# VHH binders against q9vxt7: the designs that were tried, part 29

Target 1, 187 residues: q9vxt7
Amino acid sequence: MPRPVLLIHGGAGDISDSRIAGKFAGIKQALRSAWGLLSPDNGSGGGSALDAVEAAVRSMELDENFNAGYGSCLNTSGQVELEASLMEGRDLRAGCITLLRDVMHPITVARRLMEKQRHTFLGGAAAQELALATGSERLQPGALVTEGARLTLKEFEDQVAQGKDPFFARTELTDDKPVPKTDPSGE
Short names: E, the ipSAE of ESMFold2; O, the ipSAE of OpenDDE; V2, 0.75 times the mean of E and O plus 0.25 times the DockQ between their complexes.

## First folded at step 22 (VHH; framework vhh_5c3l_4)

Design FF4 (at its last look DockQ between E and O 0.37; V2 from the best seeds 0.00; counts 0 for: pae E 8.4 > 2)
Fold by ESMFold2, look of step 22:
Structure FF4 (fold): chain B 187 residues (1-187), chain A 126 residues (1-126)
Amino acid sequence: as target 1 above (187 residues)
Amino acid sequence: QVQLQESGGGLVQPGGSLRLSCAASGFTFSSYWMSWVRQAPGKGLEVVSDISGSGGSTTYADSVKGRFTISRDNAKNTLYLQMNSLKPEDTAVYYCARDKIEYSGDFWATYDFDYRGPGTQVTVSS
């Protein structure tokens, strides 16, 4: 039987130097939170792998260093809009959630959608109703907004108001150049 | 050849203490993150704690924070786990494991325990 493997990808694109340590720490925490849920029994219907993936993503949703849940990028109205998707490899079932608001863990809502099997993709009010009906608590407005996310939106809007190309505008708060590839252990 | 050998397990009363050791050989010990991983009866594997190659960074599972301390002595190629205030739920086989975590500009990592020892039994019971 093959050894369990858990891989976490923290997102693509240029990451500011000041954010690298926080993102690495967040990935390590997500790995640690999820690893113990893995099972060597590959025939369990993917339940342990699915549990591990959900736990890893829930850890990242609580971590303001990631564009997921708490501290997510803001829309043009200054609000957090949430998306998550989940797919299991055994039967290729999937659940996709978009335009969810004020729920801490959209990945868990995506899992609930996948397990009910009526729809693969759900958004907006319907996703909100699913979240609440299946046990998610509705957070107070603004509970997922961070100061870092507000500053990032302000910088983006300022650049656009000055006529700069929004495709070249920074999505992070720093001006640092990308760091050359180094050992993640900090050695 | 990479070799990891745990020791220091045994039977201990609740509230007691135990220190685990892991002797490492066959690789540059100080270059690797190391972990303690445990498996309780009927449960899956849990990463208890890990420590960077220099010893400068540590993490702990919430279930052991404030009670367990990971450390290493790179001069002796030895990893340690000091376990205090032990509880019956800490009963498990404890493994010393070598981590392989790679950094990329896209910030991805794996928990890839390429080597672990045979384990040492810790039993917390009256």
Scores: ipSAE 0.012, ipTM 0.363, lowest interface PAE 8.4, mean pLDDT 78
Fold by OpenDDE, look of step 22:
Structure FF4 (fold): chain B 187 residues (1-187), chain A 126 residues (1-126)
Amino acid sequence: as target 1 above (187 residues)
Amino acid sequence: QVQLQESGGGLVQPGGSLRLSCAASGFTFSSYWMSWVRQAPGKGLEVVSDISGSGGSTTYADSVKGRFTISRDNAKNTLYLQMNSLKPEDTAVYYCARDKIEYSGDFWATYDFDYRGPGTQVTVSS
């Protein structure tokens, strides 16, 4: 069998230098978690590509270095509204979730949608119902809100108050002080 | 031309220690994540540890965490793996590998290795 390839993108945009190292570490962790499932000879190998990508995204959803899952970007009301999507290339199947709340792994819910239902996209109450009905735990309200996310929202609000165009607002925390890049690898 | 060459392998008793080195050339060493990978008899490649370009970030497989330490000297273009408390299950050919990690304003990475050394044998046996 040809060697599988795992590729992870850890985010785009104007990301502060202070967050770069954490993001790369998080990406590596996600890759490792996924690779363990794909590697045929590691004894634990035998997972599908879907298993691998789900594992990778689940890892990222737990990592505050990413603004999804735990540490999600907040809406203007200071709440986490979760999104996730999964696509299978073989059969061109997809599952998409939006406006999900207080669930640890939206990607798993997206997969469940893809595999168990006819709809490709669910949001809000319907997504919530699917999540809970299929075994996701409802977290305490605010459990996914991090201080970083709160501060990011505050920065946004401050920018708006200063008359800056919100169209170009950042979705991640800015550095308090400029941090020079010291690593050509991005760290 | 990119070149990687491992050294430092050998036979050691359980509980013993080894230090592997990897000499790199032909590319900007400090710009790349580097990995140690190993292949045990009858098993596939396992990523043992990796380290960022600057050395500021490291990761370890659960099986070696607390026992192995990856480091690098960018001035010498050398990657290291300190292996302590070695176990028979650590027996493998150990390879130095260059990771495909790109940073161009976006963050993406893969566990695909574009270059790997010939490997060095590590045998842990009583």
Scores: ipSAE 0.052, ipTM 0.492, lowest interface PAE 2.9, mean pLDDT 86
ESMFold2 (binder alone), look of step 22: mean pLDDT 82; pTM 0.827

Design FF5 (at its last look DockQ between E and O 0.01; V2 from the best seeds 0.00; counts 0 for: pae O 13.6 > 2, placed apart)
Fold by ESMFold2, look of step 22:
Structure FF5 (fold): chain B 187 residues (1-187), chain A 127 residues (1-127)
Amino acid sequence: as target 1 above (187 residues)
Amino acid sequence: QVQLQESGGGLVQPGGSLRLSCAASGFTFSSYWMSWVRQAPGKGLEVVSDISGSGGSTTYADSVKGRFTISRDNAKNTLYLQMNSLKPEDTAVYYCARDKIEYGTGDFRAAYDFDYRGPGTQVTVSS
């Protein structure tokens, strides 16, 4: 049988030195969470590659070091708007969710959409209805907002008020102490 | 050539402790995340713990949190796993592995494929 491989890519954007160690720890946690589902002989029930991908993304959605779920960037109203998409290669099914709010795991909602086979892309009130009707908990307003995300929005707003180009604003705040690099890229 | 060699396994009673070591050579040890990975009888590979190149960041599988401690000594090119409060479920061959990780401007990637691992050391927990 084919040897499983799991690869996670952490996304684009400016990453401060103080955030790099947390992102590496978070990506390792996501890898470990998903790997167990690809290795059915390790004492867990067997899982599909789709199960592993969902588990990896759910781990990142709980991790404030990523722009996914808890700790996501805020819109200009100070709210978390959630997006997720998922595709499987066997039958080329996909599910895409946008403008979802107050649910912890938008990737799971995207999977539910893919499995309903009615629509590929769903957003707003319709995505919200799907999430709640299929078992997602409605979180209290603001439950996904972190202080770091709030401060990042404030810094962006201050830069715009000063006439700076928002395309060059940083994506995450830094602290005043540098974080040592833990590992370089490469093998 | 990359070489990893585990040692320190053995037979121990439930509740006991063991310390595993892994000697590394053939690469710049301090530049890489390292993992302990185990394979219980009849099971696939489970990633037990990871540690960053400097030793400043660690992660643990839920099954071992609070009982196992990963560490490294970069001056000796050695990775360690302190295993306390051992249970029969911890019985496995334990492997030392070098992780594949890379990052560039604005992104990073990590993968498990376990091409770079040692031959393993047996840990047996039984009365």
Scores: ipSAE 0.193, ipTM 0.605, lowest interface PAE 4.5, mean pLDDT 80
Fold by OpenDDE, look of step 22:
Structure FF5 (fold): chain B 187 residues (1-187), chain A 127 residues (1-127)
Amino acid sequence: as target 1 above (187 residues)
Amino acid sequence: QVQLQESGGGLVQPGGSLRLSCAASGFTFSSYWMSWVRQAPGKGLEVVSDISGSGGSTTYADSVKGRFTISRDNAKNTLYLQMNSLKPEDTAVYYCARDKIEYGTGDFRAAYDFDYRGPGTQVTVSS
């Protein structure tokens, strides 16, 4: 049996140098979390590719070094609207969630959609209902909003105020605005 | 193994009421959408109502809206269908089914392939 391969991408965009180290650490944590399920070398393997991928993304969703899940980018109203998608290659299944609020792991909701629903894509109230109906905990409003996210939004607002084109606004903080680090050990 | 068992069916007069129950076992009940489906004599399977895992979302066929109410008790692993103002056209075998419903479409489906369904309970509405 071929050795499994895990590939993780920690995001794209104009990422400041100050955030690179944290992102790599987060990626390593995600890989470690996922590999524990897949690795044939440590005797703890046996998890599916889906399990591993979900575990990896769940790890990342807890880490504000990534602007998804906890520490998600904010909308213009200062609110977190979560997105996640999951695909399975074997049967070409997929689940997609958008505009989800106050749920820690959108990826898990996406998986539930893929496995339990006929639709491939749910958003807003429907996604919210699916999340709660399938066992996700509703967090306190704003629980996923981080100071980093607020600062990012502020940078956006400042950029707009300066007359810059908001179409090309940053979704990551610049180096001159420090962000508290979140411990990704939740997984 | 997954098991579903309906109860509560019977003979009632038009305008009468019945309450169906479905006992579920062998799976995490609250993790699944559940449906009531029915098959009338000479007709195909019809979805009557469905309910989300938490019970927060429900749907009804147009023919039963305002008359039927689906509910669930996850602590008891039980699905319910309260049927009021019953009509002769409601006569059918009613099945409890574990469902992967098509959420949010607004359209009510005629029939779906359910992975598990109970043996059914007969509901007869006749004067």
Scores: ipSAE 0.000, ipTM 0.235, lowest interface PAE 13.6, mean pLDDT 85
ESMFold2 (binder alone), look of step 22: mean pLDDT 81; pTM 0.819

Design FF6 (at its last look DockQ between E and O 0.43; V2 from the best seeds 0.00; counts 0 for: pae E 3.1 > 2)
Fold by OpenDDE, look of step 22:
Structure FF6 (fold): chain B 187 residues (1-187), chain A 125 residues (1-125)
Amino acid sequence: as target 1 above (187 residues)
Amino acid sequence: QVQLQESGGGLVQPGGSLRLSCAASGFTFSSYWMSWVRQAPGKGLEVVSDISGSGGSTTYADSVKGRFTISRDNAKNTLYLQMNSLKPEDTAVYYCARDKIEYGDFHAAYDFDYRGPGTQVTVSS
């Protein structure tokens, strides 16, 4: 069996320097989480690529350093609307979720959609129904909203009020502390 | 050429401590994430801990959290692993490894492009 390859991208956009280190740390954590399942020789091993990918994304969905899941970017109403998508290459299957609320792991919901071969894309009430019907816990409203996300929205609003072009709006908080870049590996 | 050399392994009693060192050369040490990985008898390679180039970020396997501490001295091109409260299950060959990471974007692969020959750590009563 060929050695598996696990690759993660931790996001794009206008990211402040202060957040870089956390993102790389989060990526490392996600990689470790996934590798434990994927590696045939390590630990439990024997997991599928799909299992590993889901595990990695689940890790990231718990990490405030990323703007998905916990700490998601807020809509203009200050609410979290979750998205996730998953694709399996062998059989060319896909599942996509949008406008999901108050669920910790939208990637898992996306996987469930994909595996059931019901729809390729579900949103809003339909996505919510799928999530709950398939075992996802409904969180308290606002449970996924972080202070960082709230402040990010506030910064956006302030920028708009100042007449700045919203086309270049940030999706993450501006540097509030001077953090010098110390290395090319995320700091 | 890139070189990594571990030292500090040995035989210790359960509850004991060891400090591993890794001497690095042949590359810009501070530009890379570095990792300690281990391989126990009959098991695969496990990542124990990793540290960012500057040392500002660290991660640990759940099995070693609270007991092991990774650090580095970039002026000396040296990676360290302080291992406290050692357990028999920590018995393994420990390797120093350079993480393979693409810089400039927030993406990384779980891979190591260079690894030392390893040092044996044995925890036994």
Scores: ipSAE 0.108, ipTM 0.566, lowest interface PAE 2.3, mean pLDDT 86
Fold by ESMFold2, look of step 22:
Structure FF6 (fold): chain B 187 residues (1-187), chain A 125 residues (1-125)
Amino acid sequence: as target 1 above (187 residues)
Amino acid sequence: QVQLQESGGGLVQPGGSLRLSCAASGFTFSSYWMSWVRQAPGKGLEVVSDISGSGGSTTYADSVKGRFTISRDNAKNTLYLQMNSLKPEDTAVYYCARDKIEYGDFHAAYDFDYRGPGTQVTVSS
């Protein structure tokens, strides 16, 4: 077997101990959902590194434990604004989108931008048009908003109203303590 | 000198059970995450289950949860997969694989640096 490797990093934001278990479980789920796409096979189901990366990120976009797609942080108007980017290593092609709304999988839109090669970056109305033209479904307004994201925005707004430094507001609401059980090599 | 050798495959009727074993040698077995990986005819590889070096953490693909149980005996350097309620869809070659990369709070990986030759499981009749 060729030795394919897939590594997923779940972000470096301020993460409370009580949220670590959910993020780790989400990373493992993304690994499992994407790993098989790296493997050579005899059928049409074989995939490229791009297919695996897209599948892993799509798994995280469905997972409210990540700031991607469903459960993303809200802007100050209480809306989800979506961003995604993708780069392949052979020719360093890239696709980057920003200010996309109401699309479940912004990573797929970023991949389609990269593959069309007309532009590297698109945002706003242009990104929205690309998503529609390449087959993305437009979700109902608010479908990507979670109560956790609303509470996080409220905490930020409360800190600003009290005159506190907004750079110390959490990106996620702090839960009461549980500590996940993880058994990495050597621990 | 790392060696992994699977055994326990065979032909079984739907609803039956099998226990796969993987004998490991040439490395400190208890220090590594181990995985069972399968390949059905004409399909890609699927990671079926993972287990930590101590055996304290396990994960399963959704397709096998509740039916398969991964375990290890670090005193005997042996990895196991108990497979119950087998279905025709479980027909595959099953591989024992060692995962090289350490996991952290914010990342995880699959990097299988060694695997065995595999054992055939066929569920039919």
Scores: ipSAE 0.290, ipTM 0.658, lowest interface PAE 3.1, mean pLDDT 81
ESMFold2 (binder alone), look of step 22: mean pLDDT 82; pTM 0.833

## First folded at step 23 (VHH; framework vhh_5c3l_4)

Design GG1 (at its last read DockQ between E and O 0.53; V2 from the best seeds 0.59)
Fold by OpenDDE, last read:
Structure GG1 (fold): chain B 187 residues (1-187), chain A 127 residues (1-127)
Amino acid sequence: as target 1 above (187 residues)
Amino acid sequence: QVQLQESGGGLVQPGGSLRLSCAASGFTFSSYWMHWVRQAPGKGLEVVSDISGSGGSTTYADSVKGRFTISRDNAKNTLYLQMNSLKPEDTAVYYCARDKIEYTSGDFWAAYDFDYRGPGTQVTVSS
């Protein structure tokens, strides 16, 4: 068995120094979550690379230090539209979802899509249907919206109102120090 | 040749304390993230704690937060793990491990790639 390498990138953007610590902590948390499944010495026999990466992303989807899942960047209507994708190199498969709403772990939905091997990319109502049909719980509308995300959107709106660049929006607040949340859906 | 050697393990009662050390050689110690990992009986490897090359950044598993403290002395090429309030669940072989990936705390990415680890030191917490 080759020695596994687990690598997580927490995203790029205009991230202030004050936000680095939280993001880093989130990355490490995701690493630990994933490593438990990936470790060659785990002896559980149940872990896989796919399990590990899904676990990592699920961890990140709970952490508003990342703008995915809980704390996602909002669209101009103030809504969370979730995206996730998963790829594996063994069989060259991929699963991608877009415009998913009110689901805690879009990465899981992406994996389910990939494993279903019917579609590679699914969006909107179809993605929603897949999510629910395969066991994802529908959250209450707005459950994934954080105050930080609202403020970020507001900042953009103000930017536009001032006649500034309407094509660039910050995705993170400079002084935001969020703490990871637990999965309210229990999923 | 990269070498890591843990020490300081032993038998301790619940609530007790131990301080583990890891002597490193064969590489620029301060350039690498170092980690303490442990393997409990019948369980897989758990990353207990990690520390940046400079020592400026540390992280802990939830299971040890508030009880364990990772530190390093780069002048001595030594990694430490202060373990307080030990619990039976902390019983394991403890390893110091080097992360092959060189990164700074300012990066928005991190990795676990433990290319080297010591032979381990046994920690047993029992009444």
Scores: ipSAE 0.654, ipTM 0.841, lowest interface PAE 0.5, mean pLDDT 90
Fold by ESMFold2, fold request of step 24:
Structure GG1 (fold): chain B 187 residues (1-187), chain A 127 residues (1-127)
Amino acid sequence: as target 1 above (187 residues)
Amino acid sequence: QVQLQESGGGLVQPGGSLRLSCAASGFTFSSYWMHWVRQAPGKGLEVVSDISGSGGSTTYADSVKGRFTISRDNAKNTLYLQMNSLKPEDTAVYYCARDKIEYTSGDFWAAYDFDYRGPGTQVTVSS
């Protein structure tokens, strides 16, 4: 059996120095959460590469340090809109989801699309119906919003009001502003 | 010839401590991320802890945070795992692993590609 390799890239955006440690720690956590699913040893491991990729992305979707799931960037209405996609190498199947709301793990919905439906790409109401019909829970509105994401949106809005070019706006707070601690949500 | 050899395992009561060592030879030890990986009975591999080549960056699985400390001595080519407050759930074979892939703690990516692993040392935590 070939030796398993798992690589996780946490995004290519302009990331402030104050955010680097949290993102790196989150990448390592995602590696640890997924690695055992690839083990070739005689233990009880040995899931597919698809299982490992889904587990790694689910870890990042729970981690507010990433623009995925909890802690995603907000649209101009202050809401989280979710996207995820995945592709597998055996048969080159893919699943792509966009404009999903109030679901903790859009990557799992993308996988369900790839494995269970005839479409490759779904968005909006169709994606929402798939998520709920296949077992995703609908979260309370705002459950995926963090204070850091709200402050980032406010800075973007302030820059637009000053006539700055929003194309180059930051998607995260810079070193010039403290990153607030996120309050844990309880349901 | 790359070699990794773990030692320091044994039988210990719950709440006890052990220190594992891994002697490395045949490569530039200080240039590589090193890892402790364990396999509990009937379970798959779990990466317990990671340490950068310089020793300046360490990370831990949630199951061991606050109880285990990874360290290295680059002058002696030796990796360590100090295990305190041991629990029966820590019973496993513990492996020392080298990561083939170079990256830094300031990168926006990381990888696990373990090209060499020692034969392991057994840790048993029971009354």
Scores: ipSAE 0.612, ipTM 0.841, lowest interface PAE 1.1, mean pLDDT 84
ESMFold2, look of step 23: ipSAE 0.404; ipTM 0.709
ESMFold2 (binder alone), look of step 23: mean pLDDT 88; pTM 0.898
OpenDDE, look of step 23: ipSAE 0.396; ipTM 0.719
ESMFold2, fold request of step 24: ipSAE 0.591, 0.333; ipTM 0.833, 0.670
ESMFold2 (binder alone), fold request of step 24: mean pLDDT 88, 88, 88; pTM 0.893, 0.891, 0.887
OpenDDE, fold request of step 24: ipSAE 0.639, 0.621, 0.610; ipTM 0.832, 0.821, 0.819
ESMFold2, last read: ipSAE 0.358, 0.577, 0.544; ipTM 0.657, 0.822, 0.804
ESMFold2 (binder alone), last read: mean pLDDT 88, 88, 88; pTM 0.894, 0.889, 0.891
OpenDDE, last read: ipSAE 0.594, 0.647; ipTM 0.813, 0.836

Design GG2 (at its last look DockQ between E and O 0.49; V2 from the best seeds 0.00; counts 0 for: unsure alone 64.99 < 65)
Fold by OpenDDE, look of step 23:
Structure GG2 (fold): chain B 187 residues (1-187), chain A 127 residues (1-127)
Amino acid sequence: as target 1 above (187 residues)
Amino acid sequence: QVQLQESGGGLVQPGGSLRLSCAASGFTFSDYWMSWVRQAPGKGLEVVSDISDSGGSTTYADSVKGRFTISRDNAKNTLYLQMNSLKPEDTAVYYCARDKIEYTSGDFWAAYDFDYRGPGTQVTVSS
């Protein structure tokens, strides 16, 4: 068997220096989680590429160093609206979830949608129903909101209040005092 | 040319300790994340631990957390792995590896790969 390739993009944008190390650490953890399932020589039951990818994203969804899952960016109402998508190249299958709330692993819900093959894209109430019906735990409201995300939203609101153009507002969380920069190539 | 050379492996009893070293040359050591990886008999390559370029950040596999400590001396171009409370399941060839991960132009990219790896040192934990 050919050697598998595992590649992760850990985000883009105006990332503060204080967040870089944590982001690298998070990527490393995600890679480890995924590779354990992907490696054909693990002696354990052969995982699939899908298993590996899901594991990687699940790891990232738990890590505040990424703006998905726990620590997601907030909408204007201060709420987390989760998105995830998964695609399989062999059979050209895909599952996409949007506007999901209070679920830890949207990627898993996306996979479940893909595997059911009734729809490619579900959002809102339909996505929520799928998540819960297929075994996802409903978290307490606000469980996925972090202090960093709140601060980011506040910064956005302050910019708007000042009459600044928020079109390229910062999407990356920061532990330090933010130095806002516009990056059209970022998220 | 880039070179990595591990040392410090050997035979040790369960509960014992070893300290691995990796001598690096042929590149700017302080610019790279470094990793210890291991391969046990009949198993695939496993990342044991990694350390950031400056040493400010470290990560560990769950199986070695609390027992292993990765460190580096950039002035000496040397990577270390202190292994305490060794277990039979830690038996493997241990490799020093240069990480293939980067932050460029606001993008984080990482692959489960290493562009360079040493020849390895055998660690055997047995009663």
Scores: ipSAE 0.322, ipTM 0.680, lowest interface PAE 1.0, mean pLDDT 87
Fold by ESMFold2, look of step 23:
Structure GG2 (fold): chain B 187 residues (1-187), chain A 127 residues (1-127)
Amino acid sequence: as target 1 above (187 residues)
Amino acid sequence: QVQLQESGGGLVQPGGSLRLSCAASGFTFSDYWMSWVRQAPGKGLEVVSDISDSGGSTTYADSVKGRFTISRDNAKNTLYLQMNSLKPEDTAVYYCARDKIEYTSGDFWAAYDFDYRGPGTQVTVSS
């Protein structure tokens, strides 16, 4: 079999110097969580590329350093609304979930939708029913909300009250230090 | 041509220590994140630890946290792994690998494929 490859994009937005180390640690944890599922060996367990992608995204959904699951951006009512999507390259199947609430791993719900093959895109109450019916735990309201996300919403609301363009509001807390070219802790 | 050569493996009793070294050449070592990766008998590759290009940021697999320490000397183009409190589960071939990670303004990604790794060094923890 060809040697496996796993690549994770951690995001395309500005990252403050204070957040860089956490994002590096988080992306490496996601890679490690998934890698063993791609590397079968004689007498060793293995998995599909789909299993690895799901595991990597589940790691990021638990990690408050990413805008996914725990610590996601809040809507204007202070609530987390979740989205995830998944596609396989072999048969081009896909599953897309939106407006999901109080579920830790929306990527797993997206995978279950893809595997049903009845719908590609599901949202709201129907997505919620799928999540619970396929074994996702309903979290307590607010379990996915972090203090960082609350502060980010407050900053956004303050900027709107000042007449600033909310389209460019910051999505994360920051400081004003220059962004390092390499190692965020020393370089 | 990227060249990586591991050394320092061997047979050690449980609870013992080893220090692995990896000599790097054929690329600007100080520009790259590096990893230690291991393959236990009958298992796939496990990423043990990563270190940033400057050495200022490190990560570890849960199975080795508190026991293993990754470090580097950019003046000597050498990567190290100090392994303490070794367990039979640590028995594996250990590889030095050049990581694929990139951070630019607004573009952040990392990957494992381990195309650039050495031939490995055997660590055996006797039982």
Scores: ipSAE 0.506, ipTM 0.748, lowest interface PAE 1.4, mean pLDDT 82
ESMFold2 (binder alone), look of step 23: mean pLDDT 79; pTM 0.796

